# Designs tried in a protein design chat: VHH binders against UPF0764 protein C16orf89 homolog. Part 1

Scores and structures below are computed, not measured.

Target 1, 326 residues: UPF0764 protein C16orf89 homolog, of Danio rerio (Zebrafish) (Brachydanio rerio) (a7mcs3)
Amino acid sequence: DVIDNILMSLSKGITYFDMQGSNINLDGVVGYIILQAQLREATRTWPHSDFLSLSQRAAAISMLKRLSKSLSTAASTLQETDPKYFKEFEPILDSSFWSLPGEWSSTDPSLVYTSVRAMECYDEHMSDKCMTFLLGTWKDNGTPCIVTKTCRDTMTQFGCPHYSLSHQLLYFMIGTMKGCSKMLKGDLRLSRVNITVGHYKRIFCSNMMKSNQDIFKNSLTGQMQDIFIENILLCGLVGFSDFYKLDWLQSILTWQDQEAGCFGKEEDISHIFEEFLDAPHKRVKRREKTLTDGCSSHMTGVAVSALGGFLNFYLSEQDITKRPII
Positions, changes and structure headers below are counted from each chain's first letter, unless a header gives other numbers; antibody chains aren't numbered by Kabat.
ipSAE, averaged over its two directions, is called F for ESMFold2-Fast, E for ESMFold2 and O for OpenDDE. V2 adds 0.75 times the mean of E and O to 0.25 times the DockQ between the complexes of E and O.
[cut] stands for letters that were removed.
Atom coordinates printed by the task and the answers are left out, and those that the model quotes come from them; centres of patches stay.

## First folded at step 7 (VHH; from Q1 with L102W)

Design R1
Fold by ESMFold2, look of step 8:
Structure R1 (fold): chain B 326 residues (1-326), chain A 123 residues (1-123)
Amino acid sequence: as target 1 above (326 residues)
Amino acid sequence: DVQLVESGGGLVQPGGSLRLSCAASGFTFSRYAVGWFRQAPGKEREFIGAISGSGDSTYYAVSEKGRFTISRDNSKNTLYLQMNSLRPEDTAVYYCAASFGWPFYEDSSYDYWGQGTLVTVSS
């Protein structure tokens, strides 16, 4: 029944997008683009072994059609309302950009940092700039796969918290998907240890897992919900299936506004009680768009795409010979 | 108490091979990364390589030229270093160590150290 719950939640999220997609910022739309890729893969690989799976697949196909129609409109609106950001990130607004994992792996607690910085390591402008160098959108007809020393140092440094950490992973994901696998490592004054792209992804996701475990144990408030879901989205896309925990899924499902279908509607920031959330990196607050209905564009986007990841994971784990008997 | 005990050191001819072992006790071995360091006379201690707690990822110093292989057996609480094509420059005291976390290449990331085992490569 877990698949049905995910599909019901996604249907509500797609209905929200049908109504409000032109008001969702680029970050939120990327979440729906990733969901489009996930639904396309799910419908392609859905098991056809029983009546339940047939009806579930039909629902997913219907949702994919609705989503694809709404995405065309939303992309056109983004080009009008935020043309610079749209041009910089246009390549990731295509579902074919996003590779889904072909096999699953696990994070490793021994890779958790011995020391984590209290403040974010860099801000949104640095992160965006470095990604535009990978995408080739840093200027008109820019060369892709540019890795400057500043970007390399920033995106490979260890000990970064929260959004700095998740965006370090995203940097390597975008670089991989763009075909920039030849990232410089060990370049002048760098580590004397051979650390591959795969090593970086595992180190980052092992720390994102530790962060999520701490968040889940201690407190799941508005800002922490957003990063909690983002970590699941990104590390799940890389292939770290230990992020797809049933109790984490159940929590995410409870955060959806059942009437609107969005996420983050109850997000209030209390400066007094969230002192440990202070960071020098301002990306979340500068990039966040709260719609007039109180929904968070970013949280809605990461939630629907994380749920798409849960869908694909649990479908891959379903083997008709291993389903419980009635 | 935590204990790391290296063994397998000794005198070996240039071009030869040697397998070092490190027996661990007093902690949950599989939850720790474990690594090898060496220190030649008059030199600073040098990172050789490490292996994550699960054994799923290994890390080697760039200066290592593919002659050394690190492995672990979590059922026996033992870390291994296979050294091949040994050279006189490999003469050093070899230490195993256990780390609470990343990065594995910094001495400060290791809380438990063995006493070392001497490897001498002499013609």
Scores: ipSAE 0.685, ipTM 0.891, lowest interface PAE 1.0, mean pLDDT 86
Fold by OpenDDE, look of step 7:
Formats: C-alpha cells, structure tokens, sequence
Structure R1 (fold): chain B 326 residues (1-326), chain A 123 residues (1-123)
C-alpha cells in the first residue's frame, strides 16, 4: 500500500529529526513545518475507517505528536543560533501559515517557456529580501505585502531556471498565504496587465513540470534530486496534482537513507549552483547545512514535506481499493 | 502540412458583432496555444489574445477591454474570436497563430500563422 510506504518513510524522517532537529537549518525546519501542516490535515480528514486505515491514521497521529515536539526544540535552537534569520522568517515557521490545496489542477504543457535562461535570474539574498517584504519582517514591525519594483520585476521574470524558478513560485505562495491581495499592483507593463497571480503560478509550475520531466528522464544525480523534490513540494502544495506521480514517489523513496532516515547523504548539493550559475548570479545556499552525518538539511526537509504532499494526495484522490503497492 | 485558416471576416457596422474562426490542421492542436493578432493598414501587427492548449487559460491584450473573447474547441481543431461592440478602429486583417510556448503575447512565440481574414467596421 502506497500509504504504508509513505508513512514508513515519514517515520524515518521524523526519527531523524528527533535526533538531529537542533542541527537542521531553517530551510530544513520549514520543510518539517509544512509536513506538520500536512499531517494535521491528513489525520483530520482521513477518509477511511477500516481497520488498516485506522491503523495508518494512528501512526500518522503518533508521528505528528513526535514532530510537534521536535519542531519546538528546533525552532528554539534556530532562534538562538541565528536570531536575525529566524526573525525574518518566523512567520513561515508556523504550520498555520501554510495553506493546503482544497482542489487539484494540472499543469499545461503549452505554458512551457519558448526559451529558458542558462543561469539563475537572481541570488538567494535577493529572494529572501523580497520575501521579507511580503512577510513584513524586513524591519521591526514592518508593513507587510510590500512589493518593490525590483522584486516585482525579478519575481515575474519569465524564463528563469532551477531554483530561481521555484523561488518565484514560493514568492507568490508566501504572498498569497500572507493575504497579500495586490501583489501585482503597480505593474504597468502592457503585456502583464491581464496576468494574475494564478496565471503566474500556473506558468511557473508548468515549467517546473517540464524541468522535472527532463530531470527524471535523465539519470538523477544527487544534485538534481533536490530541485526535483522541491518542485514537487511547491507545485503540489499549490495544488497541481500531476506532480504526484507514482514513479516519482518511488524514486524519492529510494533516495532516503534507510538507516538514518535523511536525504542527500554523502552528496554535496552545494555544487548544484556551480553547474547552473555564473557570477554574479551565483546562488549561495546561505543557510545550507550538511550535517556531520553527511545528510542535507535542505533536501531532508524538502523531501519529507513533499512526501507529506503525496500522502494527502493519495488520501484525497485515490480509491483505497486502487491504491498502488510499491 | 500545417495549416491555419481564418474565416468569418467581413463588413460590419459600428457596434456590431462578429465571430471569427480559425481551422487548424497538420499538427496536434491541443498541444499548442493559439492566439489572435491583427494588423491595420500602416500599423504594426498587434496581439489580441491567446488561449492555452488545454483551454484553461486565456490571455488578452489590454486594448481588448473585454469586448473580445477567445475560445477553442479541441475536438474540432478550431479557435474562435468573438468580437463585440466593434469600432472603426478595429478594422484590420485578423490572423490566427499557433504558439509552441510562453509567452503568448509575443509574436516570436508563434510558429504557424494563418493567411488572415479582413474585418471592416464601417457605417
């Protein structure tokens, strides 16, 4: 049963977090926060009440309790070790911040870019700054939902690849979840006037889909696994169900260290940026942290969160009698 | 052999309505976004609007001001342009085109073009 496989993986991931949570960076913790939201939703809306389903639900509830405890500790540690960054992104370290999709949609292949840039459009610093403007954390008691021209222009730029693309989506996600209703106000470009936030999300995810398809078609190196999973996490969270492919799930599950429960072990994902970026647009994973055991904080967080998405997808859309066995 | 053939053009009075059609053949219609352009005498070709392959997303130029509606029927390989409240300045040759990807508002995104159909708005 696919649910059992997902729960088994999540259990390992949470066990890992129990042990290493205080060493996980903010990005990784965000992943686990999203997982918390996903598990809450899953347990609340668990669709079946047969013996097996109830057992699965009970397992998920247990995981949620464990995760909640570990998240409190991890958040406290982040606040102590990186108070500035913590303060900037504190709002997204609350599971209630993250909305889960109420309906599903599919990407549109016709929205794939006619041309894609060879290098990332912007660095992580810029991305973070723009997000703090949305969150209102750019200063103490800052006004939220601010969209500067620079941020708007950058985050609406077409043809961006890899992490710049995924972070464009994340930018709009954060704005939406924050309740920013006028993110595109002030954009006077004639070509953009009729493009809504929803349109941008669809465009971005459609191109992320293409990216994932290309990645999956080729041998997935450890470096490409991270962006692959991130795309699934974000676009799935937005509500594009076609990211929740069974074969993708199967691959992701094989990437987990079966003993430690983490992802990205013995892989230096920081080298991804060397492949995709030229100066000055090199994105540095400023908060990227490879743990002493060789695991990637970012990939681990992204992976468990993506798996949480798979869980909710299969619970919501799959007939229990038709669930695949993997 | 790829073909896009516009039809439905003609003479119409100001305030009138007209529905253009574009019949496509020679390619997988549903895979492509399709759009409408127009070119008036002595002016540059301008984007009117486009619709994604699935038909789930439509995009319009600001100038349409809600007067024009684009739709498609993938079962018939046909693109439509409903034009209402027509004005003399809408007089132009209207072209349908098929796009291989985003962005739809750029003519360079389109690989295939129709021959055009003339729309004349005059009293």
Amino acid sequence: as target 1 above (326 residues)
Amino acid sequence: DVQLVESGGGLVQPGGSLRLSCAASGFTFSRYAVGWFRQAPGKEREFIGAISGSGDSTYYAVSEKGRFTISRDNSKNTLYLQMNSLRPEDTAVYYCAASFGWPFYEDSSYDYWGQGTLVTVSS
Scores: ipSAE 0.813, ipTM 0.921, lowest interface PAE 0.5, mean pLDDT 92

## First folded at step 10 (VHH; from U3 with V62I)

Design V3
Fold by OpenDDE, fold request of step 13:
Structure V3 (fold): chain B 326 residues (1-326), chain A 123 residues (1-123)
Amino acid sequence: as target 1 above (326 residues)
Amino acid sequence: DVQLVESGGGLVQPGGSLRLSCAASGFTFSRYAVGWFRQAPGKEREFIGAISGSGDSTFYAISEKGRFTISRDNSKNTLYLQMNSLRPEDTAVYYCAASYGWPFYEDSSYDYWGQGTLVTVSS
């Protein structure tokens, strides 16, 4: 059934992490941290008590235990190998930081942009900086929930594509999870209406949905797979259930290296994105790390976390939990 | 043919309430966001508010928040504007418009427009 297929994939992904976790970069580790939160929730709220369900739950518990151990090691390694970045994002390397959706909603096609920019709106350094202001890690003992004019303007601009779009969403997610209640305060733009944080999230995810639909109808290769999965991870985590499509899940599962358990193996992720779009796009600079075995740290992290999202969604949907994917 | 037809306009006293309707035809209503604009004599057209295709998201001009409420009934292809606590400065021609996408607060985002209905607030 669908749950078994997800669990099998996650088991492979966690096995990979057990072996290669110390080599995975912070971005990839964040994905596994989110997965830890997802597995904790799944095991806590497992909806069925029949023999099969209990067996599945037991498997998930075992995976969680393994993952927790590996994450401790990976975090320690990151602290040593990338202390600056570790310090900046240490708060999000705790599974308790990540809130899971309590209810499901759907995106709205009418919120899709009338026009989309041809290039990424900003690089990862900009978004990282803005996120550290929210987290309070911009300096030692820094005040959290700081929103500069630059950060506000940058993270609220419309029409951004690809990773700049996904990172806008992530910015608001982090703010929400950190408990920042005044993220939009001070916006003096006269042309704008009263747009809430919730509105921004829905707008961003609606456009990410359109993007994923377009990608899925065409070719899903290389970096396109990465952004595709990232969109599912983030918007699903926010609570948009229409990202958890069965056909998308099936495709994602086929992208996993069945021997190693990782994603993005032997693919030049950094160069394929531009070719697919057939336009000179400046993508957001990312701290991508390809491991010696050819696997992508980021894609592996986002994939297992996205799959964790699928798990929780399908567990919540009792009618589809016993359906096979293949 | 695409049509948006406003109704419900008229004369109302200050402090009064009025509900406008916009009947849509000729296109898939639920796919479009729909919004209200107004234009007072000698002034530029201004955005009042809009509602997404699903009806789950509403957006209002800051100046109008709290007094005006926008809703829609997709089964009837109708957009509504409930106006409360009306003031003389609310006197204007009110327009209904339909947009295929975001942002809803820009005139240029709207593909279809109604002919408007006059609202006069006077003692």
Scores: ipSAE 0.900, ipTM 0.960, lowest interface PAE 0.4, mean pLDDT 92
Fold by OpenDDE, fold request of step 13:
Structure V3 (fold): chain B 326 residues (1-326), chain A 123 residues (1-123)
Amino acid sequence: as target 1 above (326 residues)
Amino acid sequence: DVQLVESGGGLVQPGGSLRLSCAASGFTFSRYAVGWFRQAPGKEREFIGAISGSGDSTFYAISEKGRFTISRDNSKNTLYLQMNSLRPEDTAVYYCAASYGWPFYEDSSYDYWGQGTLVTVSS
């Protein structure tokens, strides 16, 4: 069934991480951290106790143990190889930081932009800085939940495409998980007075849904696959269940290298990303790392975590007879 | 107080033309995308088109592209809808709407609305 297919894929992904974890960049490792949280939840709340279900749960428990060990090693390596970046995002490298959805909702097509910008609104340095203000890691012992005018205005602008859109969502997710209650502090725009963080999340995911729908109808390049999966990961994690489409899952599973267990091996995604960014807003190499074996660190991380989301979504169905068979 | 007031509606023959206006007040007009919607009797409200705050970009529903033209004059706080080659099926109440910073496809995403003006296309 669909659970078996997901577990099989995750097993391969975790095996890859066991072998290559020390070479995976921080973004990739974050994906596996999220997966750790997802597997913990899955094993804790496994809904059925029939023979097959117990076997599946046992497999997930085993995977969790393996992953936990590999994550310790990977985190240590990151601390040594990139101590500055590690310190900035250390708080999100704990699986307990990541809250999983307790209820499901759907996106709203009425919130889709009439148009989007052709280029990314900003680069990852901008979003990283804003996130460190939320995390309190912008300096040693920094005050958390700081929201600058620049960060607020940038992260609430409409019409952003691709990763600038996904990072807007991630910014609000991190703020929520950190416990920041005044994410929109200082916003004096009258038209936005009644807009909450929840509304922004819905707006962003609704547009991410439209993006994914368009991508799925067209040719899926390596870059398009990456952002496609990232959108599923983030919006699914927020609790939008309409991202967990069976046909999308089937496609994602085909993108995995069946021998290595990684994703993004067919194309150099990093080169493609540069074509979609303004000159001053280029992606950094460490955030878009292609490993020596040709795999994408980022795509691998987001893929396994997205699959973890699929796992929990399908496990949330109490009627096993409604579970899809692939 | 924020106000959007539509005008220019009325009775027109098939094949005729009509120009609607929407006068805005109570907010910084140039910071808002503004657009037109319509609702026919017994039907859902539908998007016609919108224009960016600066007026540099216009967007139309596929079904209306070519017959309708949207423009704005920020110095007058006014939105326009030029309708050509009108058909009986264009009979509806036409609404102007405003959204801060960016236009949307659907009505629920807009911040402010006018009261509407009736357009009747009939021989």
Scores: ipSAE 0.022, ipTM 0.326, lowest interface PAE 6.1, mean pLDDT 90
Fold by OpenDDE, fold request of step 13:
Structure V3 (fold): chain B 326 residues (1-326), chain A 123 residues (1-123)
Amino acid sequence: as target 1 above (326 residues)
Amino acid sequence: DVQLVESGGGLVQPGGSLRLSCAASGFTFSRYAVGWFRQAPGKEREFIGAISGSGDSTFYAISEKGRFTISRDNSKNTLYLQMNSLRPEDTAVYYCAASYGWPFYEDSSYDYWGQGTLVTVSS
C-alpha cells in the first residue's frame, strides 16, 4: 500500500543520509530534521495494531533511530564547516522546534493572485535575515521575534512567485513555532484589514497550490520539481491536506534515485533560483550544494521531509481499507 | 457589466433594526472580499466592516462591533448587513464595495461600488 511505498522511499533516503549526511548542507539537513519530527509523530500515533501495521511501525522506529544518529553527526559537521550559518539557524535544527498539523484544512482558490510577479520578490539572504530576527539569532544573544518594517513589508507582499512565495510561508511558520505570532498578527500593510498569521498562511498556500497545479499540469521539469516538492512540504506542514495528492506522491517517488536514494541527481538545481531572479543585477545565488554523486542537498532534504508529510497524512486515515495502492 | 446594488434602506426609529442587502453581478463574487461603508452628510466615508471571499473571516470597525453583523451568501451573490440598536448618528448612505482578495479599511482600495442606500434613524 501507499504506506509501504513511502516507507521504502524514506528508508532509501535515510540510508543515503547515513552515507552522505556529513556532506549535506544546512538546507538539506533541515529537511531531515523535519522528517525526524514527522517520524516521531508517526511512530507515536501509528494507527491500528494488526500485524502489518505493527511491522510498518517497527520499520519507522528503526528508521527514526538511524536518522537521529546521522543527524547528530551532520549537525556537528555543519557547526564546524559553516559556523555562521549554523548559528543563525541552529534553533530550527531541532526536531522539537517543528510543529506538525493537529488538524487538516484545504486551500482556497479564491485567494489566488490575479497576477504574479515575473521575478522573485527577494533573494534568500533577505528571507534568512528576517528569519534570524524571529529566531533571535541575528546576533549573539539577540532578542527574538523582531519584525522590522522591511521584513514585514517584504514577507507580506502579495504576488510573489516561486521561492519568494515559499519563503514567505516559511517565515510565518518559523514565527509561529518560535512563539512570535503576536508580532505577525494584524498586518495593516496597504490598508488591509486586520489579517492574521493564519490568513497569510492560507493565502500563500492557496497560491502555492495554484503554482503546483500549473506545474503538474504542464510540465514537471527538473527545474520545477524542487519548488513543487517544497510547496508540498511547507503547506503540508501547515496543515493543508489537499497538497497530499496521490498522483503528486507517485511523481515524487519516481524522482528518487533508486540506487542512491537521493533526489535531484539528473538535474542541476543550483541555478534555478538565479533564473527566477532574471534581473539586470546579479543576485547572490541561494545556498545549494550538489554533492559529488550529483545529488541535490536541498531537493533531497525537501523530498524526504515531504514524503514524511505524506506518511503522516495517510496514517491519519483510520480506515486502512481506504489507503491507496500504488 | 459589474454591478453592486444595495437595498433595504429606509426610515427606522432609534433602537430599531435594519437589514441591508447588496446584490452583486458581473464578476466572480466569491473571489472578492466585500464590505460596507457609510457616509453621513458632511462627513467622510467610513468603513463599517467586511467579509472575506469565502465568508470565513469577518472584520468590523471597533465602533460598530457588536451592533452590526456582516454575512454573505455566495450562492446568491449577496452581501448582508444586519444593523441592530440603531442610533441617530447611524444616519447615512450605506455602500457596499468589493475588493479582489482581501478587504481593506480604505475605500480607495476597493474595486467596485454600489450606488448606496439611505438609512435614516429618527424618531
Scores: ipSAE 0.123, ipTM 0.579, lowest interface PAE 2.0, mean pLDDT 90
Fold by ESMFold2, look of step 10:
Structure V3 (fold): chain B 326 residues (1-326), chain A 123 residues (1-123)
Amino acid sequence: as target 1 above (326 residues)
Amino acid sequence: DVQLVESGGGLVQPGGSLRLSCAASGFTFSRYAVGWFRQAPGKEREFIGAISGSGDSTFYAISEKGRFTISRDNSKNTLYLQMNSLRPEDTAVYYCAASYGWPFYEDSSYDYWGQGTLVTVSS
């Protein structure tokens, strides 16, 4: 049963968080916050028409209880270790911030960009800053829903790849969930076309779908696995259910470290490579934290929340005989 | 042999309505965004609006102000433009076009163009 496989994977991911949650950075913790929202909704609406459904729901309830306890501890640690970043993003560290989709939709291949840039359009510092303007955390007692010209231009430009693209979607998601939709409109004078928040989300997710299709077809290396899963997480949360593909789920499940329960623990070729080259390389893409056990905080976070999305998607299928078997 | 053929143009009185059609052939219609443009004498070609391949997203030029409605019927490979409350300033040749991808509001994004149909709004 696909539900059982998802629940087994989530249980391992929650056990990992119980053991390592104080070492996971904010980005990873957000993934578990989203999972908390997903499990809360799943247990509230779980169909329980037979014995299997009842036992599955009981397992989900148990996992939700464990997760909620561990999240309290992790939040306290983030306040201590990274107080400014915690303050800036505290609003998204509440599961009630994250809206789950009320209806399902599909991406549209005709919305795929005619040209995609080879390089990321902006760095993580820019995207974080723009998000703090939406959240009202850009300074103490800041006004929320501020959309500067720089942020509007950056977050509405088309043709961005990979994390630039996913963070453009995230910007609109955060803005929507914060209640800033009126302020998120593009510059009507520049485009001369009315492009709504809903339009932006569909354009971005249609391109994230194309990107995932290309990644899945060509190669699925560790660095591409992270963005592949992030695209599923974010566009699934918006409601684009065509991201919930069986073969994509099967791949994600195989990437979990069965002993640790985390993600992103591939062979450590980078250590050997650095030793051979004896050359330092600086990276400023995002606040990634590789834990001492070799796990990725970010990949683990997006994986458990993406799996939570798969869970809710398959639960929304009322005819359990039509759910895929893995 | 890709073809886009506009029809429904003609003479109409100010305040009247007109429905344009664009019949498509030679390509997989539902995979393309399709849009309407117009060109008045002595002016640049102007974007009116477009609709995504699935039909789920429609985009309109700000200047349109709700007088025009774009729709498509993928079972008939046909794009439509309903124009209401027509004014003499709407007199132009109207073109339909099909695009491989985003953005829909730029001429350069469209690979296939119809020959155009003339709409004249005059008393």
Scores: ipSAE 0.733, ipTM 0.909, lowest interface PAE 0.9, mean pLDDT 87

Design V3
Fold by ESMFold2, fold request of step 13:
Parts: sequence; C-alpha cells; structure tokens
Structure V3 (fold): chain B 326 residues (1-326), chain A 123 residues (1-123)
Amino acid sequence: as target 1 above (326 residues)
Amino acid sequence: DVQLVESGGGLVQPGGSLRLSCAASGFTFSRYAVGWFRQAPGKEREFIGAISGSGDSTFYAISEKGRFTISRDNSKNTLYLQMNSLRPEDTAVYYCAASYGWPFYEDSSYDYWGQGTLVTVSS
C-alpha cells in the first residue's frame, strides 16, 4: 500500500513542521510550500471513490489544512530571522509559484555527460545572485527575467556535479515558472546548436538520474542522501517520472526519524567532520541544521516535497476500473 | 563488430529532397545517441544534428535552418536524415555517428563513425 505509507510519512513531517516551523530556515520552508501545492493538486484530482480512496483523500485534506495554517506562521518568522534572504526569495514562498507537471516523461541515458568535473562549478553566492536576477529581487523593484552573460555561461555549462548541477536545473525551473523562458537561451554563437529550455532540463535531469543511480548503487550515506532526495524532488517536479522508483521511495521512508518526523537527524560523527572540513559540496549547498533536535532543515524540506511528488505520481497511476467490486 | 553504414546519397537538383539512412549493427543501438555530420571538399567536418537514444530529444545546428529532420527507428536499428530544399552548398560527404554521451555536437563525443555517403546538389 504505497499511498498509505507516503501519507503516514507526510503526516509525521507536517507534525514536525507544526512543532518546529519557527526553527526551519527558508530552504526548508520552500519544501513545505511545494508540498502544499502537491497536496492541493492531489486532493483536487483524487481518483475514483472506493472506500479506501475516500479515507486516503480525507487524510490528505486534513494534512493540507494543518500545513496551510503552519505555513502562515513560518513565513512571518522568516521575515524576522533572515530578512534579506526572505526579501530576495519571497516570490518562491507562494505555492502558486510552483507549477506541477501536466504530463510525465523519462530521462535518457544517452544524455549523460561523457565527463563530469570533480569540483562544484560555482558557489552558493553565484547561484543565489543569478536567481534573484530572474525573480526581480536583485534590488528594490528590480526588473525580473534578467540573464547576465556570467549567469548564462554559468547556468548553461555542462559537466557540473552534485549541487551545482541540481541548482542549474533549479535556475531553469525558477526562470520557467517566473515566465522568463524566452531569456533562457544559451549562447548560439558559441555552441552553434539550438538548445531549448526543454533540452537543458532533460540533459540536467538525465545526469541527475545517473548521479542518483551511482549513489544508490555505491554509497547511500548521510552526506549523499540530501542530494539524492533533492534530485528526485526537482526532476519529479519537471515531470521525469522515472525518478519515482519504489526502492528509492522505501529508502527515503527509512531515513525519517519516526518520533520527530524530520530528516537528516544523525548520531554519527561523520557530518560533524564534514562541517570542520572545507568540503567541495559547501560551494553551492547551504548547510543548515535545526540545532534543538539535530534535524536538517534542508533535508526535511526536500524529503517532504519529494514524497509529495511520489504521492501525485502514484495517484496518477491508479486505475479504478481494475479494483474489485466490494 | 560495430558498423554504421550510410545509404541514400547521390545527385539531386537544387530545391530537391533526399532521405539518408544509417544502418547500425554490433551494439545496443537504443543506448546511443546518433548524429549526422558532413564534410564538403576542403572544409572541416560540420555537425548537422543528433537524436538522443530514446528519440525524445533532437538537436540541430543552426546552419541547417529548419530544412533537415532527424529521426530514428530503434526496432530497425536505423537513423534517418530527411533533407529538403537542397542547395549546392549542401554538397558534401555525409557521415552518421554514434555517441555514448553528451555533448552531441562535439566530434570527440562519438565512438563510432560510418564511412560516409556522397550527396551532390547540382543542376
């Protein structure tokens, strides 16, 4: 019963947010904003009404109501605790900003890079700045949909690993959702090839799929769990349903702290060692922790929104005509 | 053994059309992107376009200006190039090639190459 397992996990994640939402940073709150959009769509389009489906839908409606109440409070807290970052990213703190996929597609292994760089291609400051140019928040009353040469070169380069790769996709997603698609073209004079926004998204997600396959096969440690889930969240939102694999879902479910309802709570010293070292992943990823309980704000956010994607995908696969008559 | 064999080349009048085929054997065709290149006498080899392994993404050089269409049939292990509104400057040897990965517009990304088929556009 895959849908019941997802709903149970989401309920625990929403309960965590009810209790700890004032301690969750902007990156984590965005995850819950995306979940809000996903629950709204799921409850609107829930399949045919046998008794089990009605019970599941009622649980989802209840969760959506709880989440919506808690999000209002969390947004107010973010304005107080990180006013600059809040101002820069306020447009994505609205669930109506986030478009959900209208149809499903698959990644393509032939689009995987022939060579991947060992180091992240750019840092968190570059990523944030480029996104504020898209959002129009780079200054008071800024013009949106600005794509500087530096940002275009950075966000269209190929071969980037890990978080610089996922943030390249996020850049194109934010640009698309803001209505900036016409400005997102690569430099045709350099490549001599017309590469569309759709091409970029499929290339990036095909490489994010390869990365996840490697992580799942070789090493699914706490360090890699965060990027593994982020790749599922982002590429699932674009519409690449081959990210919604049952064994990947089961792994994510086992990582949830069953009492707290959060993710990224670790007892090992390994994450502490990474914080003491200048690791390459620090260039683009915000390292965020909710110190009061040891949970990761970022990992919790990406996990609940990835699970919301799993929910919508598996609901879309239901075929009520095959259910037995009771 | 791996082979890519082009066919369908020949002499065509300006404004005419040709369809090139590339038959693949000796490897898992659907796992590879496949593309078309051409080389006119005395010039460097030029990327025309490519199609991803699944067939879901096609990429074209801006120089072809919408006259060329690339397609593939994975059940027949065959790549196609439909060329319309042909011009004398399209005269070249046309090569098909197979790539394991991105980017498709770089010669160095291609593992396997055909021997080429000559297309002559002349009145």
Scores: ipSAE 0.769, ipTM 0.918, lowest interface PAE 0.7, mean pLDDT 87
Fold by ESMFold2, fold request of step 13:
Structure V3 (fold): chain B 326 residues (1-326), chain A 123 residues (1-123)
Amino acid sequence: as target 1 above (326 residues)
Amino acid sequence: DVQLVESGGGLVQPGGSLRLSCAASGFTFSRYAVGWFRQAPGKEREFIGAISGSGDSTFYAISEKGRFTISRDNSKNTLYLQMNSLRPEDTAVYYCAASYGWPFYEDSSYDYWGQGTLVTVSS
């Protein structure tokens, strides 16, 4: 039963958060915030009333209660350990910020870029700054929904790979959820073509789908696993249900550490590859925290929230009007 | 043997309407975005609009969105351009084209091109 497998994995992920939540960075905690929103929706709309379905719902309710308690503690800890980042991103640390999809759609292969850059288009500092302009946290009492020329150019450029691409989508998601859609509607004036927020989301997710298909066929390293899951999380939240593939789910479940319940706990060899790629005169500030137990805060966060998306998708596929109990 | 064949061009009076068709063969039509371009005598080819492979996303040049409508029927492998309120400056050769990738407003994104159909708007 696919729902049982998802619930079992989520239970382990929540147990991990119970024990390590004070050590997980903001990016990881956001993943659990999104999971909280997903569990609230799942328990509210659970489709069946037979014994199996009711026991599954009861497990989800129990997990939601445990998660909600642990999130309160983790948020307080983040305020102390990373106060600047916490202040900048506090609005997204509320599960009510995150909208879940009302309808399902699919990506479109014809929207895949003809050319993709080899290197990330911008660093995380630029991305974070642009998001603070949307959130109104760029300064004390800042005006929200500010879209500067630099941010518009950065977040609407095409051909970006990996995390540049996923953060472009996240920018539009945060803008939409904050109520900034009117300010995001700026035309791509250099091309004289009207490109809507919905167009951008579908273009970005169609390319994130292509990226995931390539990753799945060719290589699944620790870094590739992280972006693979992030793409599922984000595009699933937008409503692109073609990301919810059974073989992709099975892969994610395989990557969970069965004892700890976390993700990203690779053998020690991963540090050797990262040291080689991080030359002494090159600094890339990444908001990733490898915990003492070897777990990745970011990968754990995106994994539990992606699994929450799988849960909601498969529950929606159990439309009771089509599956009577016999 | 990929083929794109425009039809429906001709002479139309100002204020009139015309519907262009583009029949596609030799490739999986639904995998490609398809678009319309036009080229007036002595001018560079310009983008009119495009529609994604699924048909879920349509894009228009800002100057043309109000009078022209692009659509597709994947069961018939056909792309359409409905043109209303035609003006003499709409006189041009109209080309359909197919692309497997974004962006749809760049000529370099299109793999296949039709031969064109002439539209003349004159009294």
Scores: ipSAE 0.716, ipTM 0.901, lowest interface PAE 0.9, mean pLDDT 86

